# Ledger of designs, part 2: VH-VL binders against f1miw6

Target 1, 251 residues: f1miw6
Amino acid sequence: MPHFAKPLLRNIITRNLFNSIKKKQCLQYLQTLRTLQYDGFTTVYFGETDIPESLVTGEDFSDGYYMPTPTWCVVHAGGSQGWVPWKYRMFLRDELCIKQEDNLFFEFCDVVKKAYGKCAIVVKERRRQDATRPKEGKETEAQAHVPSVVNLTSVTCCPEVAKSYGHKLLTLPSPYNYLNPLDSAWSSLKWFIINNRKEFCLQSVDGVYSYQYILFSDLISKGIERINLSKWRTITTKVRRWENYYLGKLS
Below, E stands for the ipSAE of ESMFold2; O stands for the ipSAE of ESMFold2 at other seeds; V2 stands for 0.75 times the mean of E and O plus 0.25 times the DockQ between their complexes.

## First folded at step 1 (VH-VL)

Design a5 (framework fv_acasunlimab_arm2; at its last look DockQ between E and O 0.02; V2 from the best seeds 0.00; counts 0 for: pae E 13.4 > 2, placed apart)
Fold by ESMFold2, look of step 2:
Structure a5 (fold): chain C 251 residues (1-251), chain A 120 residues (1-120), chain B 110 residues (1-110)
Amino acid sequence: as target 1 above (251 residues)
Amino acid sequence: EVQLVESGGGLVQPGRSLRLSCTASGFTFSSYDMSWVRQAPGKGLEWVGYIGTAGDTYYAASVKGRFTISRDDSKSIAYLQMNSLKTEDTAVYYCARADYEILTGPFDYWGQGTLVTVSS
Amino acid sequence: DIVMTQSPSSLSASVGDRVTITCQASQDIRNYLAWYQQKPGKAPKRLIYDASNLETGVPSRFSASGSGTDYTFTISSLQPEDIATYYCQQYDNLPYGSLTFGGGTKVEIK
């Protein structure tokens, strides 16, 4: 199959608005990734997805005014070796929590070092609210003295933490979602949740928050387990074919 | 060669039960989702449901609560338990291999089908 | 459920003619669409997945395109062995809980 037809890439190109800046960023990302892979780095994709609690419970608030429900953030990682042997994490968005994100990435880097050795850790570029944050003064490598907006459902991925374990942290440019195999995994998880959520409906009799969390964790654990090693290898192979196409076209 | 062979079809009366089997060979069964699709005589295709590699199940609204899908990975068999059968359940039932959460599309291999007739 | 509206329900064409079949989804299905061929008395066979990607071994006279809600399937030069019923099918895993087929298009030779 040396001259594989690429009709899916044509569809992606017509839906995505490419500009010269984002094309350069994509090429730089791909060239860096290939260099790291050649140098023996294992590629792992680290990311998050949002799951509204109403999606998990199946609750419908059509009887009154719509009220927003809490959103769960699921954090995990995977690659051609399957899910990283690291327990995924769940957070409520906007729940206050001191310094949890600092420990999480440190733990993750240690686990992937032990499992795979040096890794190229890929994270998606996240949209930023530029109008809210002042740009002067306090941005520094040190974690002290640079607070701004606390997003408790977000994990801060520090390049220096990754470097201290021999890893490299890479950012995938925002408009190239099809180069992130985690998006396929997240879509599969969400579909599993939707089709099994009635088994995990909340019971009003108990009302205890920890029961709600346990039910959500079981549903999500089952959904994650559904994505086995063979499926991971399939999606990462498809992503690699797209990467090779883009490297040839952009370079 | 990938093969899927359905069995267990036949004539049943309304309100009764029937279990279909789909025996798989030529691939690692435990690595694939399995699905059931039916086709009433002279009609189009209708998805019935599927079972994922973790044993998770999903059903079309027309059969939910009456049909149950299961799998035995050690025997490479998928099952369709059909309870409370109705005359509108009369169809050829196909099993199909799927991997539709990974963007390769569903139903790349199909069995030959087995006829279920629900009639008094 | 996502409703798939397939047109026409049947058609007749001569050998060598270009044949076009359309499917319209009730919502954006993000190119998660497959096309199947079913010959009389046989199980369906997948020809195309992800809206436009041909299966290995499918003749190049078969093609498909589309995006959003509107999808087309084309046989560029109809052959006698192409007599079959053709189905589209969505598998967008963001909509809640369904895989749905179009009603089918029976293709005959004049």
Scores: ipSAE 0.000, ipTM 0.421, lowest interface PAE 13.4, mean pLDDT 76
Fold by ESMFold2 at other seeds, look of step 2:
Structure a5 (fold): chain C 251 residues (1-251), chain A 120 residues (1-120), chain B 110 residues (1-110)
Amino acid sequence: as target 1 above (251 residues)
Amino acid sequence: EVQLVESGGGLVQPGRSLRLSCTASGFTFSSYDMSWVRQAPGKGLEWVGYIGTAGDTYYAASVKGRFTISRDDSKSIAYLQMNSLKTEDTAVYYCARADYEILTGPFDYWGQGTLVTVSS
Amino acid sequence: DIVMTQSPSSLSASVGDRVTITCQASQDIRNYLAWYQQKPGKAPKRLIYDASNLETGVPSRFSASGSGTDYTFTISSLQPEDIATYYCQQYDNLPYGSLTFGGGTKVEIK
């Protein structure tokens, strides 16, 4: 192995440069968000969460045998006004890895325009995986209508689509998780699932999802409804405290 | 290697003052938040206070108004000034480094601790 | 302040046993929870952060999970060197609140 530098020193240097970039991105994000809010844009957080089927069924895979369970993706949006008046979407994660829903973001932009007028639509940057090898640079020029900003894995969020509806698309830098109120909403949904799930006791049929999907969809719908306007206002107030903290710390 | 070394502990009478120091090495001190955590003999961990990279400070209710945290980035030292000491302040005092973004978790490195005994 | 209720306060188990420690927060802490090990006479050491992420170099027999208000810490096969007191800690309450620890769980081998 032709390695010269100690791994620890290389990691420290790379980590410091990465953090400086992320601090600048966060400060730019916050300054832009405040400007848009001053200009009358309604802030809407658009995002997704994964619900593994094992969370619903309670199956335990800790016996030393690895068996991946199916994972569902829930896509929704909300803010200080509560959930957007838009039907959330559910996708089986495997299907989503094959094909993304191209027109979903168009529909979403139209719905929030009609509901709130111009919006600052915030999406979370995809968390970067730890590099097992050096990232070799090459700018990907293929997607002119796809931003260089991290997309949701289930939905392509195009800045030009948002702009065509009078919205502004913002990306929240990944290390600043406290600035995403959807994280608290998703945690509350998962807590609701754990505490309200039922054992499946239906007569066995071929491995059909239809019975499980029906119960699963109802459970998700009820969990989302439990996160009402009062809860959303509490969540977004806490996020604003963090925004003020980071504006002071990073500026 | 990342190292944190507390000093300045000892026996002190109630109502008196004491200053603890936390000397840091092996990392860029000015890029990290610092915290003090204490542990009374035979008891659990109690957070005392926190100082951010911008010098902003936060304190537990039990010490607010009596303790002051400060930092000297040029010397890589964090300080805990303890005034109006009470017997209830008797503990081992640890300094701890917070991750520079705090978002990945607090207190990835701890010092060995220094004992403060407040007794008449 | 966010109250962290940790249980049990102590336990004794045999080498090879599975050990489970629980921690409940008084409100949703959004997975901002760490687990620490403190061996007798030593400073605490962080084992787990963000509810489930294992620190580099921590043995694979340690794991944790949970969300919302309910979190668990597991040692899959207890070893003699795991004798320690274990603490959970929330860090969701920054910047305007306290960091709080659970009361601790003392683990001994019988």
Scores: ipSAE 0.012, ipTM 0.531, lowest interface PAE 8.3, mean pLDDT 78
Fold by ESMFold2-Fast, scan of step 1:
Structure a5 (fold): chain C 251 residues (1-251), chain A 120 residues (1-120), chain B 110 residues (1-110)
Amino acid sequence: as target 1 above (251 residues)
Amino acid sequence: EVQLVESGGGLVQPGRSLRLSCTASGFTFSSYDMSWVRQAPGKGLEWVGYIGTAGDTYYAASVKGRFTISRDDSKSIAYLQMNSLKTEDTAVYYCARADYEILTGPFDYWGQGTLVTVSS
Amino acid sequence: DIVMTQSPSSLSASVGDRVTITCQASQDIRNYLAWYQQKPGKAPKRLIYDASNLETGVPSRFSASGSGTDYTFTISSLQPEDIATYYCQQYDNLPYGSLTFGGGTKVEIK
């Protein structure tokens, strides 16, 4: 197939616009973040990660047999100061559509204000590939404004709530993985789980959910605590280096 | 189940061009950074370049200006376009996946490689 | 750019021996170092990342340590299947420079 056909040209134009929008979002994010840091805001990265139970049990699906695995969502925050002094949360994915925690972000904002003063709270945006691409102009109605409310899967993060505590809520543009130190912390947690899950499995008791939950929670807590202040400082320094590079490249 | 399969290698004359492909399967390709690493016969590993999930590219000094890395996330393919080939570019070229959760991550999965021979 | 100096270039040891390979960076790489095993005719396989973290499924006889500029990889009791070339790799220098590998250490059995 000829690569210069009209559909291929349209796809190239669409992709270039998408990439241009992402670069502009990245530059604006970085400039805003640096301004807040210069004004004395403490940067905290607030986010979540999914821990499938198969990661803990080591279940083998290689035999061509597929089973749905319950997935736990772990919510925490950290930065150059280490993990925030806030109890991490853990939710079953299946329960999140029923039990959305509306007040959790209020508690979080209060805790970090008491610990650090005013904060720049950074959350990762949802993947919105279709939202950034040009759409077919068949509709005569005006497009709705993008809501200011940012949803993590388990927590609704409201900019107005953050502001009421003196914080600023920023959305880290996807897909700039190098700008989120929390992803490195999550990687370390998952590595710890994989390498310590044999101990957990030996202690598990079939049909005793509360006991298994306690052991699973303990494993998660130990993994989180392994990311100490020194490691957080190393990771955030590398993120700062990537930020400086992108600021120079995109501006 | 994660697989990387390189293709496009072969014999090529100095000064010519060649394009390598790396077809990925078994994971969400668009979420991972990809790299090319080469190894000349009987020699060690040499990083060639990488492409991030945002399409940002980085190259070793030895190939900068001659080689271009690109990706097509809809097809789960990474490409290495090699221009102005030199005899010293003769090597097995590996496609490698960077661990997305570790900043600029080390490579957790590698393809089996494809041989590029640059000779007159 | 960061230069990785790996030593020795080759070694020969007996089954059951402790084997040690050293990797020295030209500047502080802050534990952003991986170790790879490459068997003849095969692609490399990652054994260690972040200087000391053992990959899942890799035997416990493999270990690594180090900090700053000096890093060490150890096989506590060499087995016949460990015959391979081992490489260190730093990943601290992006985006301002290149990813760089050590020169490799060929491990053979006597």
Scores: ipSAE 0.127, ipTM 0.625, lowest interface PAE 5.3, mean pLDDT 80
ESMFold2 (binder alone), look of step 2: mean pLDDT 91; pTM 0.931

Design a6 (framework fv_acasunlimab_arm2)
Fold by ESMFold2-Fast, scan of step 1:
Formats: structure tokens, sequence, C-alpha cells
Structure a6 (fold): chain C 251 residues (1-251), chain A 121 residues (1-121), chain B 110 residues (1-110)
């Protein structure tokens, strides 16, 4: 997954952003977002990241041996105001209740309304289903109508729910996920884990799995807390400067 | 533990070439941009150039056209190829991990120990 | 190119003194400024990023502030181990990707 950064953004733009369809979608997204901001909406970026246990334990499969590792999904939101004053969630990917957290987005919308008033809630565009298809040089009408299947998110974000709280739900177009400051926050969290996991791994040899969970949760919490208001301000300011640059260039 | 080790420095005559290597360990090298920074004896720090995760490079005007930065992610090594060396290129050369392009908007977080390049007769 | 002007070029102070270093950018760099410490014969270490954020593990006696074109680095109570040259660095020349360091400030103990 591409990391958001100044030169990486330029390289992505050279290859993908000048595709006419995606360029138009990006422009529409940016124009809508700025209109909402002008109208007094607070922008919050809502999303998730996957943290495989191998990232925490430091397991190396360089031998070419592949072994599935349990993966934790962390759900949070943030913006120029810092992390939203909402308790982040952390789920094991195969946890039975994650697909049935229908009230989680309701709670989120209520919390941000109470904290910020009306919000422009930005979520990532979901991937289209990767189905086996006959090879052909041009997409057919049948292929164009294949339903989207997500790289499944743990939370269902309903536009009608957002609207009932006075919010607007926006989808950041793929492949422009680099315009999402939350992705930079997630990268920082993973970097914190990588650089602090040695202490956690030493603790893991005690063989008590409930303490493993507590230590893992503490490591994640510390990593999230390290992304303070000042860091969020820097991240969102850089995103905003790139948004302004491309709005001027594309119009 | 993040570690960067420069090698390849030494005495070289003006007009000749020298290649520096920066061997990285303790992190996923392919996920980070790498910078070269130099320091002439008794002087301040001067940025030389950097290479992104995808291989694209940028250079300071003083070395553009003479120096080339490359990387080998399979070996976790960054290179600085120095051609047409001048006496003014005499400096300690540092490689540094550039986190602006990987994990947020923080610049150079870890530096190697440096390798001395002396361009003289 | 953005030019970074650092002042003073050197200073001498006693243990326990408050030390202040200033860095001025030739144009607004929107807080994209870092401060580095370089001890004699050693590689630089980053102490501060984004103008005011203290790096993890760096003593709280180090702090920094500023905005726009004017930035300040402070050591509230100078210790012997703080003898070093300090450098500011900008990383905000949009759309340019160049990095520029200040000239450095040599801090010595009396």
Amino acid sequence: as target 1 above (251 residues)
Amino acid sequence: EVQLVESGGGLVQPGRSLRLSCTASGFTFSSYAMSWVRQAPGKGLEWVGYIYTGGSTYYAASVKGRFTISRDDSKSIAYLQMNSLKTEDTAVYYCARDTRYSYGYEPLDYWGQGTLVTVSS
Amino acid sequence: DIVMTQSPSSLSASVGDRVTITCQASQDISDYLAWYQQKPGKAPKRLIYDASNLETGVPSRFSASGSGTDYTFTISSLQPEDIATYYCQQYDNLPSEYLTFGGGTKVEIK
C-alpha cells in the first residue's frame, strides 16, 4: 500500500491521476469537500487498518514458508482537531460480531455531532470484486456491472445514518487514498509498533495469553496516543496544501 | 535496532569516480526513502540527494549530473555513485533514513556513522 | 531554494544556563522544520520535528517553537552532555523536494 508523502504522491499522479475518469472523480471529491468545509462542516476521516500479529512479534517468513497470521483490525477517526473523542475499536479479523456492529456508526455519528457539530465524514472507496474473468482488451457491459465486494470493513457506514445526524458522508476515490491523512496516521502507528515491539516480544515468552492481549492493546494505545494534535495538524496541513495545489491545477 | 553503515570512502584523485554503499538493518528497507547528506571538514551539513521507495531520485544542484543514487532492496543497500570528483566534494558522507516518505511527515530519523571521502592528489 | 539563516553561529554558556538558538527561513515553511544535535565526531540526531514536537526519548529540557519564517530552539538548563553543534532543517519547499540546513550553532560550556 502506498504511503502518503510528497514525492510518492507525485509518482502516483504521473501514473494514475491523469487517467481521465479517476481525475474527474478526484476533482469532484475535492470540490465537494471544500464546499462542505466552506459551509461549516468539520472534516473527519473514518477508517481502519490491519495489524498482523507478525508485525508485533517480529516473525520473519523470509525462508519462503507461508503461515497465516492472526490480524487485528483497528478502527478510528481523526482530522485537524486530532483524534476524534471516540473510543477506538480493535477487533480480531475473524471475530463473529464485527459484521454485526450496526450501531457502531450510529454511535460514531452521535459522538462527532456532540463534539464538532455537522461533519463531512470521509471514508475510503471500497474495492470492486476480484472475479475470474475471460481476458479481453476492452471491458464489456457485463463486466462493468459486476457488483463491488469490499476488502471487508468492520463497520457499515450508511449515508442515511450520517444525514440523520446532520453529517455528509463522502467517499475518497480509489486510488487517491494518499489524500487521506488517516493513512499517514496508520503508517506512524505501524512504525511505532515496529520500533517498540522488542519490549512486547520479551514479555510474550511468559505464555500467558490474556497478558499478551493486554500488552498488545497497550502498545497499540501508546502508538495511537503518540499521534498527538500537533502531528495531526502537520499531516492534515500537508494534505490540504496538496488538495489546494491539485484543485488549482485541475480546474 | 535500526542501523545504517556507510562504506567505500577513501582517498581519490580529482576527476575520478568512487561509489559509496549504505547497508541497512533492523527495519523494512524497501518501505523507506533514503537520503545522502555530506559535511566538509569544519563546515555544516549539506543535503546531497535522496531516493524514494520506487527508485525516483532528486539531487542538490552542486552534484546534479555527477552523482547518482540507487538502491538494491533485496540486499538492503543504498548507493551513491560519485563521478567527476572535485576537491570541493571532500566531506564525511552520511546516509540517513527519510521517514517523510514512509511513516508521516518527519524528516531524517536515523543516520549512519559516516564515511570520509578525501579528493586530493 | 529556501535559505535557512541560523543565529548565533556559536555560543558559550555555563551549566544550568538557558540557551536559545534562532532559525529564519527565507519564506514561509508552514512549521516543516526539524532540529538536529551533532556531537563532535558523531552523526546528527533529530531532536525536534514539525517545529515543536519533541522526539521520543529526548530530554524535556529541549524545546522549540515558531511559525511562518521564524523559529526558536531552547535548552532550558544546559548540561555538559549538551555540548554539540545544533542545526535547523526545512522540509517544506512545495513543490520542490529539496532539504536545506541552517549553518549550525556550536554550543560550548564555559
Scores: ipSAE 0.000, ipTM 0.445, lowest interface PAE 13.2, mean pLDDT 77

Design a7 (framework fv_acasunlimab_arm2)
Fold by ESMFold2-Fast, scan of step 1:
Structure a7 (fold): chain C 251 residues (1-251), chain A 121 residues (1-121), chain B 110 residues (1-110)
Amino acid sequence: as target 1 above (251 residues)
Amino acid sequence: EVQLVESGGGLVQPGRSLRLSCTASGFTFSNYAMSWVRQAPGKGLEWVGYIYSGGSTYYAASVKGRFTISRDDSKSIAYLQMNSLKTEDTAVYYCAKEGSYFDWLSPYDYWGQGTLVTVSS
Amino acid sequence: DIVMTQSPSSLSASVGDRVTITCQASQDIYNYLAWYQQKPGKAPKRLIYDASNLETGVPSRFSASGSGTDYTFTISSLQPEDIATYYCQQYDNLPPGYITFGGGTKVEIK
């Protein structure tokens, strides 16, 4: 058999190069974050999670036939001090919510400034949509540009806006999602929903079930409340330990 | 209902190989890390190895280089390939599910029934 | 590896007694500790996670506490169905994937 097949060798080289780039990005992220923390910045993790209505209703998709179900996007932020004292937002994925929420990030930056002072705001890197490599022409130039604005699905996070409030906006590289304690909080929320959906949702009002009567916001609020300060401290302590490990390992 | 079912155990001679399977149901298998934990007759629990949802694996020193863990997310199966088996590998082998969507935040919430592997001549 | 030292290795008590089991880590594990109950011929069942959190559906007579390297598991009023071997497990996974169990404590009724 051949020493190496071209497709296999290319995949190994591409994966190793990608991993090397991501390790470098992770080290840069960690060094920047640690410097900001030592300079008195409060770390807050800002992000979103998707909650399909099928998670609430308990619908079984094991038959392999799926109908599109409405998906709710929940936006919140937290850290070692617990959830930020800011009302979480919830949007339907099918709506163009960003047009209505252009000022959301401004409000967020103001709230955390008043609560914590200067903050290091951490958002996760969005999954890459286009893997096209840079080539000659306008496409090459466009692909070479790094956006100055970081977009969540429902919210535009602008570094200039963060800076105007004294904050710093950082992007956590994928695949280092375990360095984001917010992802653990989202996991806890989804488990709470699965375990409590029968109690909080699908309640009849005057014997009638309707979307308006699902009380989805109450279920979400209770799930968020369950992720208390103690849980946040546990999660952020684990993340801090992982950060220290990788700072020692990668440097 | 979450269920884990181990299979593939049995009597094998020292130096040979055996592959165990763990079939999962009742949860989104691809989102969870899976572990193998063994227990020799009348002895305590010993962690064997771990596979992340993304496929990265880690092993106990006693089995490193001999055992390999893998997963097939399309079939919801985790595997333990055991090579160069020793008498000391005789144990009930359990597969165990991580308790959280994200690894490292919660210990094992569900265990399989276990499958016995006996390594003797 | 982080070594988990569990004591005692066995104990005998009467129904209604308070029983206490301890678990010591060779280094700080930052409350990443779980307690499991294993009845003869059965798979382990998680009772406690994150050092002190009681699993849903587990009787309130079970409790646990601790920090740093020292952790304790208590059954406030031993019942016949509590006859089992109990194990602590650390999941302070540094380097990643290193999980260790205590040696176990066999709880019997006199």
Scores: ipSAE 0.000, ipTM 0.449, lowest interface PAE 12.2, mean pLDDT 77

Design a8 (framework fv_acasunlimab_arm2)
Fold by ESMFold2-Fast, scan of step 1:
Structure a8 (fold): chain C 251 residues (1-251), chain A 123 residues (1-123), chain B 110 residues (1-110)
Amino acid sequence: as target 1 above (251 residues)
Amino acid sequence: EVQLVESGGGLVQPGRSLRLSCTASGFTFSSYWMSWVRQAPGKGLEWVGYIYSGGTTYYAASVKGRFTISRDDSKSIAYLQMNSLKTEDTAVYYCTRDQEYSSSDYFYYMDVWGQGTLVTVSS
Amino acid sequence: DIVMTQSPSSLSASVGDRVTITCQASQDISNYLAWYQQKPGKAPKRLIYAASNLETGVPSRFSASGSGTDYTFTISSLQPEDIATYYCQQYHNLPYSGFTFGGGTKVEIK
């Protein structure tokens, strides 16, 4: 006869089962990725990062009050072969067009097929709820459950689209972010921005306050260029060591 | 100066094929999506299809399966291959410069148009 | 498909008159709207982009406004050279529907 579980005990049991499931998902992800690599698939990590303008400006106050700064979403992909030969996209968060997102993934799949042949495209597991999604009551709940589609905030990644180009789409479980080399690339980009933002600021001399104009797109492009093939090989080698560790521990 | 020049139009019998060319100059052709738009005599504008900088294509339902858009970035030329032509395909066909692949900005859409080339499908 | 309903289909006005054309989208197009002028035998020329932005070199008598599903185009003082057919166009870019044009408005001088 099982003991009647209290709500608190059931919550602990649920969390333990969830963690076990995530470990199994990680093992399945790694085994599938290795199998695809053995079959000649090129591994490409596809994703996005947010760059608030305050990261570039250092947050200036004019006329003594706070103004929220815009946030830009940068979309790119890379791997052991470097950045993919696809021009990265940059979107203002508040102006994202969901309908354009589907077209971007189609174009991306075509470009990487032409460059590398068949690819294992790795995307991060997205949180169930996202602040960038349209806020539309019960309709939003219904739309959150899409069985065969993996959504980033900027791009809808459809497994069927990837398959039509000969690719495989893989989802990296969220607790294992250190298995995603793209996150390291994004950190390097943001570090470059912080250390080089003054070089791209123009200062006006008029009036009591100095105004800064920033060549934002040039700064981001230069930061992406600094993450060269050598840097990508260093990042992906570190990821490979973590993958081997987990495969050995779980197998 | 930015220019698009269409060629290849003419009189063709129903059921036959025709290929249109669009030669671009004055900009980095490989960075732009290209669209085809047509206009039947005395009628309004109708989008035909577009091709992304990476080569992926999309078509209007009225031409899907019959028309194919392609591009040659080394020559700065876009093509519209029209197969199984019908009398209702009679129109002036325009080549247009569409979105730049590095931007989602809406103001890049169809900012440059060619002069158009007339296609008449008649027996 | 996003359907663009343009009104009126034709109009006649005198030189110096204020002319207004409207365009209604079947769904929110987030200001992804352009206005074109087409003179007989010529390719369309874009006058307005992003619902309200005037193209370089286009006379200031042309203006446009709107948001969501409702958009308007205005000629504040009609000139003889403004005789043309005007089209609205959405470029909100649905994956498989592409771009959609309004039916056009023929502007004539009485």
Scores: ipSAE 0.000, ipTM 0.382, lowest interface PAE 18.6, mean pLDDT 76

Design a9 (framework fv_acasunlimab_arm2)
Fold by ESMFold2-Fast, scan of step 1:
Structure a9 (fold): chain C 251 residues (1-251), chain A 123 residues (1-123), chain B 110 residues (1-110)
Amino acid sequence: as target 1 above (251 residues)
Amino acid sequence: EVQLVESGGGLVQPGRSLRLSCTASGFTFSDYYMSWVRQAPGKGLEWVGYIYSGGSTYYAASVKGRFTISRDDSKSIAYLQMNSLKTEDTAVYYCARVKYTYESGTTYYFDYWGQGTLVTVSS
Amino acid sequence: DIVMTQSPSSLSASVGDRVTITCQASQDISNYLAWYQQKPGKAPKRLIYDASDLETGVPSRFSASGSGTDYTFTISSLQPEDIATYYCQQYDNLPPEYLTFGGGTKVEIK
């Protein structure tokens, strides 16, 4: 019957529209990126990740009680040429300044300009979108609009600032995390932490590492250094294969 | 030490819904990707989908739009919500944990599996 | 889009025999391949990862090799406890078939 069929048809149409919009965003991003690469721009992925202290200590909150743990925000950038020659930043989330760190993006743009020349700086779409929860109607189209300023929680990324150094700022659509090699680098960092936290703990009590005795900065630094040029080349080769797949399917 | 226990399987009619649960213990659940893999009677293994530690989900084409994976890190439970069930969805459903490597960044092979729960879709 | 073709679908061999199973990918998967053993009524167990790396605690009679599109799994001296179905799995993670298993090889004793 028509009444029982109407919600299903609406849901199918909404899903198809959402998928179409996201595919167009992906294709447009890839075409723009390839054009910039052809024009001699070096691709650099700039972003952040959260390292909860529970990852370092190995504490399990599955006992039916969830206690929020302090979380560190790590900011870095990299690409096929390895990590950029820029000192990564690390902020405790509870202590992040309300004021954006606008000077950090200026410093970053200057550093990569000196190291690589003109760059295509890729940042992840800040607003998380879930492909399993599509928005309906015109609201989904409005959400696809690119903001004039892209903000990480730790740093403000201004397109005009990037342009003043000869760079282009690109936003990677959120559903396509596999097109971001930096997310793979972050996974490698977290895996390093899990497997090496014992070596950076000054004291372990009953199988749990005391945070007071962990050299946290040293652990993070060594994890980042472990992701060397060879590992970055492996990660970016995977991303390149994903890019080629999508360009072949969507063009 | 590491244990994964599936529950919620059973007999359901085509077009209906069913939710499976996977209760994990012996590791820090929030650090790992979780995956569902199914096996039809007498057939081979088929990947269904996974959910990464940050909550993003990916699905096999055969179930995309019908199945939803979610997780509750406070309870160490992963869920598989199955909607619009078809007879070809009849299978043993396994919950599996995903292991990472340094060299590949994120890699998607399975290190621990549950015992599986049977879902039979028939009229 | 990545199809894994595993052969043979079944084989029978005697205790002590060398058993070889092959897996062919529809495209280069750069050694992102694992091998699993599934005994009747049990969940699968991973034996090999990254095409050739043996999992800790797995007997040395199991080995694997390969590159590009062609991969091989070998049991150098078949034991009765090795009766199982063996599966390869690629994890090159490309849609629409992000993770793909081979069809399986049933290993039985003559």
Scores: ipSAE 0.005, ipTM 0.488, lowest interface PAE 10.9, mean pLDDT 79

